# VH-VL binders against p56860: the designs that were tried, part 12

Target 1, 255 residues: p56860
Amino acid sequence: MMTAEVRTPEQGGGPLTTEPRAPRSAPGHADASAPAFGPETDPRDIIRWALAAHPDLLMPSAFNLNGVVLLDLAAQAGYRGEVVFVDTGYHFPETLATRDRLESRYPELTFVTLNAGASPDDGQTPPDLYASDPDACCAARKVDPLQRYLKEQGPSALLNARSRDQASTRADIPFVEEGGARRRVNPLAHWTREQLEAYAAEHDLPVNPLYFDGFLSIGCWPCTRAVKPGEDARAGRWAGKGKTECGLWQGENKL
Short names: E, the ipSAE of ESMFold2; O, the ipSAE of OpenDDE; V2, 0.75 times the mean of E and O plus 0.25 times the DockQ between their complexes.

## First folded at step 4 (VH-VL)

Design e7 (framework fv_barzolvolimab; at its last look DockQ between E and O 0.01; V2 from the best seeds 0.00; counts 0 for: pae E 3.7 > 2, placed apart)
Fold by ESMFold2-Fast, scan of step 4:
Structure e7 (fold): chain C 255 residues (1-255), chain A 119 residues (1-119), chain B 107 residues (1-107)
Amino acid sequence: as target 1 above (255 residues)
Amino acid sequence: QVQLVQSGAEVKKPGASVKLSCKASGYTFTNYYINWVRQAPGKGLEWIARINPSSGNTYYNEKFKGRATLTADKSTSTAYMQLSSLRSEDTAVYFCARHGYSGYDLDYWGQGTTVTVSS
Amino acid sequence: DIVMTQSPSSLSASVGDRVTITCKASQGISSYVAWYQQKPGKAPKALIYSASSLQSGVPDRFTGSGSGTDFTLTISSLQPEDFADYFCQQYNSYPLTFGGGTKVEIK
C-alpha cells in the first residue's frame, strides 16, 4: 500500500520523540546562603534579597490578611512574578471577590488561578469528601494542584505570607526556610497581627470582609468558622478535627 | 509543547473592525495571560493589551484603549482581539504571546496575523 | 512610558565573531528585561528573561547582563542562524515597551 504522502519515520527507523521542555534557567547564585535578618528588618528588604537570589520566585496566596499585606509589600519591592491561587470549589464568595479586587489593583502582577471554575460537584472529588476525609479533600483540591504547578514552573523559591503570631505551630518560623525542592521565604515572619491590620488600613488594602466578622484565618467554607475571644487565630480552621495546618506548610515539603 | 496558532490574514477598509484569534495548546490555557503586540512594516514591536483568560481581567495600553477589546473563550482555549475604527496606520502584523512566570517576559508567540487597512 | 533605547540599530559581523547589543531604559527597571530574536517573516523568539536568565532551549552562546538602566545581550561565537533582528523589552511597568531593534547582518 503506497500513498502519495512523504515517507514517514515509521517506515525508515522509528519516530523522533519530541523532547520535554527543559525548565527555565535560574541564575547561578540561586543556592546562595540566606543573610541574617532581624526583628527590625523591613519586609521589602527581605523580598528584594529574595528576588535577587531567586528571579523565578512565585507567591502562592489564599488572600487572607497576611497574603494581602505581603502582596502590597512585594509589589512595592519590585515583585513582578505570579500570584498563585488554587480554586478548590469551596471558597467563600468574599474570597473570590477579594482576589478580583487585588488583580485590578496590581496590574503589574499576574494572578494565576489553578483549577479555575472548580465547584463541589465538578467530578474532581466526591461531593462530601471534605466531611469524611478533610486531609484527602485538601490534598486533592489544593495541595496536589499547587504541587503539579510548582513542578511545571520549577521555581527555586516561594514567597509566602506566614507570620509567627498566627498560631503556636508558626511561633519559630525563620525568614528563610531551606530543605525540600525549594526555599521558602517568610518576609512577614516577625510582623504582628496589629502591625498587619495597621498597614492594611493605612494603605486602604482590599481585605476579605469576613476578616471583620471574626474569620481571622480564612479557608474553604466547610472547614472555617469565626474564632471566639481568646482563641488562636487559626482555631477556626478544621474545627473539631484536630488539624491546624495545611499539608503544604507541614514539616515535610513534598515538592 | 506550547503552541499559539493565529487566524489568517485580513484586509479591511478604513473605519471597519477586525477580530483576530489565537488558539492555545500544550498547556493549561487559564494559567497564563495572553498579550497582544503589533509590528508595523519596517517598525518595532508595540504592546497593545493583555487578558487573564481565567478571570477575563484586561489591561490596555492607553494608545489602544477604547479601540481594542480583548476576550477569551475557555472552552476552546482561544483568545481574541477586536480592533475597531481601523486606520491605515493600523496596517501591521499582530502577534499574541504568553507571559512567562517571572512576569511579562513573553515566552511563546503566535505566528502573527497580517492586517492590511486600505481603501 | 519607559523608553528603551537600543544600540546599535544595525551591525555587520562574521561567523565566529562576538556580538554585543546594548539597551538603555529611561528609568530604573531593576532586572525586568527580556531579549528576543526575530528572523525575517517570523514571530519573535524569546532568548533571555530577568536580564540574565536563559529561556529553555536557547544556546548558551547567548548571555544577558545588566541591572537598573543599562543592559547588554552578548552572542559569543556568532553562528549562521544568529543573523536576525534582536529586541529588548522592559516589563517593570505598563505599558510594556520594546527597544527599536538591532539588525545583525552578514559582513
Scores: ipSAE 0.600, ipTM 0.833, lowest interface PAE 2.1, mean pLDDT 84
Fold by OpenDDE, look of step 5:
Structure e7 (fold): chain C 255 residues (1-255), chain A 119 residues (1-119), chain B 107 residues (1-107)
Amino acid sequence: as target 1 above (255 residues)
Amino acid sequence: QVQLVQSGAEVKKPGASVKLSCKASGYTFTNYYINWVRQAPGKGLEWIARINPSSGNTYYNEKFKGRATLTADKSTSTAYMQLSSLRSEDTAVYFCARHGYSGYDLDYWGQGTTVTVSS
Amino acid sequence: DIVMTQSPSSLSASVGDRVTITCKASQGISSYVAWYQQKPGKAPKALIYSASSLQSGVPDRFTGSGSGTDFTLTISSLQPEDFADYFCQQYNSYPLTFGGGTKVEIK
C-alpha cells in the first residue's frame, strides 16, 4: 500500500515587483512649428513626425473605422504607446470584441481600458441619464474618465482618428491642432471614407461588424443607430437629441 | 470649500413672480447640476427642477412645468430660478443644491430662501 | 412618480439608543437612495448616498442599507446632536422624490 506523497506544488507567487516606470523623459521641446502637411502626405509620415516631436504621444480610440485604420498606420509608423479606450458600460458587444481583436493583432501596443467593469447599474449614475441629459452622460461616462487619465499621464500630444469626412463640423480639421491642454495630431484629416474602407479591406483590418450594418459612427448603444443611405455618418449619434459631439473635442473639457 | 449662497427672503403677492439666485463657489460650476428643492412650513422636501450649467439642459418636475424657469450664468457661477404665477401654496423655503453627473445625491445645499406669498 | 414611504413619521429616543428609519419605494430603484439630516432652520445635510455610502465627514454611527425597494437608515448610538429630521431621497428616475421625513425627538 504505497502512500503516494501528493507533493503540494508551492505556488511561489513572487511579488510582481512593479519596477518603477522610468521617469518619462522631460517633454521634449515640441518644435513649435508643425511641418506643412498636405492632402497627399502619407499619414505615416505625419505620425513619424508626431512621435519625434512628442515621444509621450497617446492615442485615444473608440475603434471606429478611422480609429482602426489609424491604429494600423500608427503601428507601422513605429508607435508603441498606449491605445486608450473608455468603456462607458454602454458599448456594443461588437465594439468590445473589436477592441479585443485589435489588442490581439497589435501586441506591440498597450491597450488601456478606462472604467473597466463599468455598468449601466453602477449605483451612482441614474439609468435614464443618457436620455435626460446626454451631455452629462457622456461627461460622466466618457469625458471625465479620459480627462482624469490624461491629466495623470500628461501627454504632450494626442494622436486622433478624426477626419474631415466624418461630419460637417469636422470639415476644416487640420493635421495639427494647437491650443488647449495639448497638441492634437490628425493624420487622417484628409482621408475619405472610401480611402479608409479600401485601406481596411486591403489590410484585412478588424473593423467593427456594425459598420457594415450601417453604423458608420459607433458610440454607446442608447445613443447610436444605423444611418440611412445618403445620411450623414454621424446622424445616427444622439439622434433627435440636438447633440453632435461627445464633448471630447469641444468646450472647456476639450482634450 | 464648496458653498452655495442664496439670495434673501422674498415677500410676494399672489400672481406675482419671484427670481431666486444661488451663487456657487469653491468648485467648477459647470461640472455639477444645480437643483432647486422647496420645503413648505412643516412639510417635506419637494424637488422642483435641475439645470446643467454647462449645457443649459434643464429638467422640471411636471408640477412646476410652465411656472418654473431655471437659468445659469457661467461667468458669475450663479444659478437662478424664476417661479411665476405665485400662489399661497408656494410659500416655502427654497433651496438650491448641488449634485454631480454621477449620483443625484445632493451633497451641498444653499442656506435656503424664504418665499412668502400673501395677499 | 416614485413614491418614497418613510416610517416612522416621528420617534422619541434617548441618547445612546439605536434608531432605525425606513423608506419604501413604490418600485425598484436599485441603490439610488440618499439620506439627509435637517435641523430646525437649516438646510438638509447629506448623510448617505448610493443607499449605503457615507458622505464625507459623516460619523460612522450612521449606516445606510437596502436595495430594490426597502431602505434603512440606522443610527447605532444616538448623540445629542442627532436630534433632527431625517429624509430619504430616490434618484433612480425623474422626478427626484423624497420621503415624508422622520422627526427624531428626545425622550
Scores: ipSAE 0.442, ipTM 0.766, lowest interface PAE 1.1, mean pLDDT 91
Fold by ESMFold2, look of step 5:
Structure e7 (fold): chain C 255 residues (1-255), chain A 119 residues (1-119), chain B 107 residues (1-107)
Amino acid sequence: as target 1 above (255 residues)
Amino acid sequence: QVQLVQSGAEVKKPGASVKLSCKASGYTFTNYYINWVRQAPGKGLEWIARINPSSGNTYYNEKFKGRATLTADKSTSTAYMQLSSLRSEDTAVYFCARHGYSGYDLDYWGQGTTVTVSS
Amino acid sequence: DIVMTQSPSSLSASVGDRVTITCKASQGISSYVAWYQQKPGKAPKALIYSASSLQSGVPDRFTGSGSGTDFTLTISSLQPEDFADYFCQQYNSYPLTFGGGTKVEIK
């Protein structure tokens, strides 16, 4: 096939063609079926299976307690790939500091910050959209950048930190979800908050300090509050807005 | 398409410093680590260091720690490596290379910059 | 530092031949091995990551295998464009280290 673009000598390495990149899956490779996992299954065994089946595995994270625990377990299980964080422009400074601490602690991982340099007044969304239409705010500043990156990279699976104990909307999440553009692997599906806290304390993990002030689920500062004693961990997310999930895990935007 | 374009050849005296550049295009510069690797004449490849252009976080091969300094300029999508106290054994082709999905597999490489240290 | 011992250092082959190149790590490195092709005066080109995963755009005649300490790159039917240097790299641990290379020459 004749190309319209001509490369000259001494241009950078990598592909010298304008042809589309072929899929990462190799010819003759067969997708492995997920083993029968149970509530007692060590999350590291689930992660090791996922790595073997999906060498292009990718981990989105907002560095909440679940995410920090998953990151440590994944590093132990041999994960060396990307940890993908979206800068919405509305993250707490403590969240950004937690990301930086994790990057220093896990030099074997690659920390990707999408939409880097975002700020509340950067013009990406109308002022106060987070209050008037939180779904549209999340779509523009969080979901869309991540989905665009995932479309470009084309991973066959994601490693997610969701657990059934986080919220009623997550009560039935499985270890492995087969639908959609890619598999979603939830190694912590059956871990309780108490197990996560115990693990983080035992391993001295860099947990977002706001967690210790009652912020049990941390998102953007305009849509996040500390939970009251006895409340559900996600009760502080979009309080009074009728929203319980950011859209990353639902509908056409589901990761 | 992804491209890494490096600065031109350098001739230096022992004891001098050199600063090499690596300009990235065809992807979001801050999303990927940049590694530096050298290849001496008739020798194998040797990894020097890497940088996260988003955070500025660096990690150095101990052999080069104290002599190599990595920086990145987000506004020009350019990574830099400075190597000081040059010796004749630093004569090599120096490559920049982008981090891949599964870790430090290096999926795209610059064309290389020849550094000659001689007098 | 993890030493990657690559063999052979050179080989001669004809178009259509099956070529096998090996790398042995001085300690276990799981599957964190990449393979590269390099032609004279050019930058390396990525072929394989994670021991056996084919990089995008690389022909399926290239096959990587192995885990732990012993790894192979196989070219099932050598083509004229495949005459080049090949080398392995481990990325399990810092510092990243490379094999010594294999020159694949035309008979």
Scores: ipSAE 0.420, ipTM 0.749, lowest interface PAE 3.7, mean pLDDT 84
ESMFold2 (binder alone), look of step 5: mean pLDDT 93; pTM 0.939

Design e8 (framework fv_barzolvolimab)
Fold by ESMFold2-Fast, scan of step 4:
Structure e8 (fold): chain C 255 residues (1-255), chain A 119 residues (1-119), chain B 107 residues (1-107)
Amino acid sequence: as target 1 above (255 residues)
Amino acid sequence: QVQLVQSGAEVKKPGASVKLSCKASGYTFTSYYINWVRQAPGKGLEWIARIRPSSGNTYYNEKFKGRATLTADKSTSTAYMQLSSLRSEDTAVYFCARHGYSGYDLDYWGQGTTVTVSS
Amino acid sequence: DIVMTQSPSSLSASVGDRVTITCKASQGISSYVAWYQQKPGKAPKALIYSASSLQSGVPDRFTGSGSGTDFTLTISSLQPEDFADYFCQQYNSYPLTFGGGTKVEIK
């Protein structure tokens, strides 16, 4: 008679499991752990690791300086996934023009615009909600559309363009964040504004022209102003409203 | 074990349309792009288009825009390619293939579907 | 479109021979090149990705090298099962493009 195959625990796994499935990973990338990244790590190496661990990786972007630099580095590192932008109806014309230039420059990437052609009066939200309740406006026009898309797509991780240099609230962000529905990867966590500017200039990247007029963090026109000398880059966002971070990075709405 | 299993051979007349299927198994279907590539008899490989199965978002080679339509059914882990206005030059073996690690390399291929277009 | 020029178009070799196939891109593609093997009547099989990375299950006698515009696939000691067509492919830019192929035939 044929000898039965003996399985040992050290070989790992079983023929069938009824246990809850582990988070999705590419075959051969299961159980990937983030390596130790440091101040000398090339962002492209972080992105390559993220792609190996999460082949379904997506990149949300508002196309400000950090986003443009991340997009170029991601393309160089082999990212060929979706770049997801939310059309809130309140973007500066310069922001939309920057998006168009990026789409032309990176034909190897897929650009997805949520709520394309949005207008300030969408018939659903009050036209001046941004003035009376900026949190509700951000939730309705940006956070909710993006969260619905991410829930539908189910990516196991996101590439984000946040850096520690942008604001005091971002000073301690890690390269890889765990928890919630998905991992968040911050390849630019350790880059300074000066490094980002130098990189963009050297590679002739299409930077939003408003950046050079003091708009260091560009969002919707009703809630964005130029920063004053010595202010955090995000101080111009939601100025006078007591808000410095979008709901995407806080509480139950955290990406 | 990753497998892509394609539908059977098709014989069509010029001007007709054909719809080919590619059923995926052994991995999470929605986590990888699916590409379509063709090969005319005795000739090289030609890329047609890709689809992201989770969203249905497509990207087409300009040569096939307007004639090729890619779709995917998440519930059955099946990708489809419809090619319309068939010509004799469309006679080829059509392959589906999964994107690998870098998004563009094709790490696993279906066995191919032969499409013959003749009068 | 990026044009991939592959050479030679065919070669004859004996078991145990070292075989070299080259591929040239019409513009710089960094390391974004893959190599495939195709046997008659079969689908292509992935051998190499990222110019030099071996696919799982592929014998180590297959080696890829190069960067920029010039790439090489080497088979260090040809085996009977290696007689096939070989194709390079760039994946730096859309549309994806392939070399014309190299037929490796027995002498």
Scores: ipSAE 0.008, ipTM 0.484, lowest interface PAE 11.1, mean pLDDT 78

Design e9 (framework fv_barzolvolimab)
Fold by ESMFold2-Fast, scan of step 4:
Structure e9 (fold): chain C 255 residues (1-255), chain A 119 residues (1-119), chain B 107 residues (1-107)
Amino acid sequence: as target 1 above (255 residues)
Amino acid sequence: QVQLVQSGAEVKKPGASVKLSCKASGYTFTSYYINWVRQAPGKGLEWIARINPSSGNTYYNEKFKGRATLTADKSTSTAYMQLSSLRSEDTAVYFCARRGYSGYDLDYWGQGTTVTVSS
Amino acid sequence: DIVMTQSPSSLSASVGDRVTITCKASQGISSYVAWYQQKPGKAPKALIYSASSLQSGVPDRFTGSGSGTDFTLTISSLQPEDFADYFCQQYDSYPLTFGGGTKVEIK
């Protein structure tokens, strides 16, 4: 069984909900032409456009540096939608602590944790599946729960924290990506790692401490290592397994 | 190799001001906050303030607001702390320290500057 | 301010001993704790960050543990160069605050 833990905006100090959210809308999408965005566009302007075009916008996040920076910029731009995190049972304690600090810092946002309280032994997937079949592990613990939730909620667009300098596979991502099940908006596509670090430092944002140890892309602990000098930021993901992307961004599985 | 080199010892009278320097080398100066921490003789460590060398933005411990002023010169990779209206209680060793790779821990420290405030 | 209460204030030990120093935060600070070693007349040296992560070049006899409010620094087999003062520090919230220190001295 899939469960969700939801922290709603402070509207009276209500308790956390553990039930899946009701579907937001029937299957469909909002049509709006994207304006011309360029190298000097403020990410907040891209977010404001996305909110106007897609009132049902959702923001999946793993709370890496990019995700933390995007969350702050989105809150400033008026985003009040869901921030969706998947609890795989294999997150570093530092990742969960970062999530908790963000929930406390942004009481105006709704945080949804899919499969809350997940453990390595969830009764569904073998505990060591990550070693023998990392694709199946990623699908079962992250991709499938997120895709099921997105199908239930039916957002017409997603707000993503991807940037062009994270990996060679991301070098050409546009600000607004069409096709697939829904539109994807990448407000940070043009920001460098140095700009993200400077922004996070200036605004005293809670960055996952492992980031500063060379974990430039933080996923589940069995499949994440620190990057070496000169490696892409995502080179530490699935080290030695021959993959660089989770199924969220591949072919027919694009969100 | 990361190094923070601080200016030499200072002796001041009560009511005076002192300005200390901290020259950074071995890393990108504008990518890390510089913190200032003091230690009175035989006492523990007390955090004063931090500066973002890239923006010049500062954050001060409330105890030092209005008396401490942090600045940074990007062209020389040097951070400065000025402390005004000195009292005998300000007698201490003053350290600059870089914000660590892991967040706000202090991973590299200057050697310290002794400031003595006496009549 | 977050108050960091460190204990003991001092201890005497022999080479080869296991030494344990504790630090308690007045409120939850997750894993945002660092530990420092300071020898007389010298600047502090960073040992541990994120409660349990070892700084580069620090011997593996130093281990940090804990989360939330209770933190521990352990030296598994004390060496002659380890006689020093030790301080914990939180970096969850401004202002940054330090424990009162623990002096590790020769028995």
Scores: ipSAE 0.000, ipTM 0.399, lowest interface PAE 16.8, mean pLDDT 78

Design f1 (framework fv_ifabotuzumab)
Fold by ESMFold2-Fast, scan of step 4:
Structure f1 (fold): chain C 255 residues (1-255), chain A 119 residues (1-119), chain B 107 residues (1-107)
Amino acid sequence: as target 1 above (255 residues)
Amino acid sequence: QVQLVQSGAEVKKPGASVKVSCKASGYTFTSYYMNWVRQAPGQGLEWMGRINPSSGNTNYDEKFQGRVTMTRDTSISTAYMELSRLRSDDTAVYYCARHGYSGYDLDYWGQGTTVTVSS
Amino acid sequence: DIQMTQSPSFLSASVGDRVTITCRASQGISSYLAWYQQKPEKAPKRLIYSASSLQSGVPSRFSGSGSGTEFTLTISSLQPEDFATYYCQQYNSYPLTFGQGTKLEIK
């Protein structure tokens, strides 16, 4: 059975936050084609289009720089859906603190934490699986809980914080990706790390402090290191394992 | 079929408390927020607050904070709204209403409970 | 709080007329607006959600439009059962707020 903790920080007033919607009896597919988006398109225009085409839009996030910037832009564009985070039991304390700061800053959004209170020894997953089989660890602790939640909620599209600047595997991502279980929308596909940093600084966004110590892509502490000058932002993930992407972007596990 | 059935009319004196019930059927009670909305005679609709029946977490309109308490009993799929320190201007029809799939729009409503506060 | 203002507060019309009711929000609410119909001595009934989505079972003569701060509810050909009070409601932020209502009366 899936477990979730939902935080609604406002009491009696303020911006509206929504709890998870019940699963739809039938998937909604809009007869809407994506406009031609380009290098000068404001991400908020992409988000507004996505909301009009997919009112059931959900946003998974691990609260990295890209996720924080997308969340702010999405809130400005009128997004009032769920921000879905998976508690793997292996997050840095800084990551959980960043989540808490974001929940306080965006009371109009519903924050859903899957597997809340997860611990390294859950009685199901071997405690050192991250060292011996990082694919299995990622699948059991992050990918599987998220995919089960997405199947249950049945959104017709996801709002993702990926950008082409993050890694070679992401260099060709489109603004709107078809196929798989649902549509994927990447409003930040065309933004550079420098643009994301400038935006975050200008708006005083709560960025995970590990970012400033060279953790340009932050995942679970056993599988994340600071990157060296000239490395891709995701080079610190699963260092030495020949892996840069979790199973979220592969086959039936593709978001 | 979704149904929300509320308790019967109440007559109370100023300073008393009233507790209205709302019994849900035809859907998974814990999957949808339950809202409370009141309507004074000849007036419009006024939102009082909501409860998440799964967690018990509540959000109240600031006007009612300190006087209203919303609870639920999941074993009988029933939500409750208790309003204390009643005044004559609390005379109203009180509705429970479930929020819908589009957000906090209210898709199914109870029949209403008339609460009269008189001295 | 977001204030919802309806225009007009009272409207007299005849069967077969096209009727339009307007709702204005004091700040932007995107498309997070619903319309309700309330008949005398009855609970409100939802007609429209997400500004323009028609509730299943509601006659096609009802339609909604608008985004941001200006919204309209239109009844294309008024029927006898449509004489009621209509309310708009924003659900962009807490507390949820309703317009003051538009009473639609037979001419």
Scores: ipSAE 0.000, ipTM 0.397, lowest interface PAE 16.7, mean pLDDT 79

Design f2 (framework fv_ifabotuzumab)
Fold by ESMFold2-Fast, scan of step 4:
Structure f2 (fold): chain C 255 residues (1-255), chain A 119 residues (1-119), chain B 107 residues (1-107)
Amino acid sequence: as target 1 above (255 residues)
Amino acid sequence: QVQLVQSGAEVKKPGASVKVSCKASGYTFTSYYMNWVRQAPGQGLEWMGRINPSRGNTNYDEKFQGRVTMTRDTSISTAYMELSRLRSDDTAVYYCARHGYSGYDLDYWGQGTTVTVSS
Amino acid sequence: DIQMTQSPSFLSASVGDRVTITCRASQGISSYLAWYQQKPEKAPKRLIYSASSLQSGVPSRFSGSGSGTEFTLTISSLQPEDFATYYCQQYYSYPLTFGQGTKLEIK
């Protein structure tokens, strides 16, 4: 059982509350046909389609550049659902501050922080698990809490901020992924880092300050370093450990 | 609407210090690096260094290391650049400029502060 | 440090002309290059970033191209307000470095 810290539109910019999330009682429509999306499709059109097909749509976010851009586009397209963040206990302070700025900027959205107030010493995992077994640490502190929440809420689809240029493992992601427990919608699949940066700058979106320090892909502090000039954007994630994805998109743990 | 407003012109004697301020508005101050760039009369642009307003950490060009100090006050969204042991060749217009989202490029600039060093 | 060299240092042109300014980096900088316009006694204004991305509000007659070590800024049809000094800047690595500038003057 986990508790969630929730900031709702009823309170607007008011204080956050910590409460168990009620499961969704009625499943949304899951079988609407996806239109043919292409390289010139406006992400907002993809989001609008997803909302019409899946009124129960949820948006998990780690509040990196992609997540911030998706959030703004989704709000413009009429998204008023939940933005779901997992507090692993290992986030940089800059990541939590970015979340706080986004909550203030989008009072019309409901922000859910799973396992709010988590810390390395909270007893959920051994204190050194991140070093000895980063896959097990990722599973226990990020993947498992999110999957439990998604099972309880039962969304028919997720809105994800993945783009094809982030990593070789993401090069072939489609706009709409079928199969499994739910659809996954990737409105930014075709956007480049340069397009995301331009959009964020034009709209003065709050971006994690570590991005400007060379942290082009930001995760938990034990497994993230600044990239060197010429390195791939995700080169700083799990440096020296041969890992490129946390586990959300791998095998049995795939969302 | 992003604005960077700098303090007024300064006249200093050789050996003195000068502290220039840059007040930011219209955006989240801690989300963007602040840079300082100077321009001597009739010369090009010279980068001095930058500060991360969130963490307070700095990177300076080696030419200014030991003479420049960059700080900020997040409660009033203001960045500062202090240059010590002034020489006549420090006479320049000093600009603050914000990092853009494309990395280290400079998307918004202050109006500039003229610093004249003369005996 | 990465050295940035512009050519020409001085350019004389007439309204309506197509003008091109070149910038060369001493080593590969991918697309991490910006172009700035500076009018006399004013702060610089960013025109282009990521070598070819036009800043919002900048007229479409301005364009940038190039990658690696060779970059160009083009003004397709020069207007009276375009007479200024133009600077390229690499942001591939610290310290940030600028070209020496190209002064564009009326003929």
Scores: ipSAE 0.000, ipTM 0.434, lowest interface PAE 14.4, mean pLDDT 80

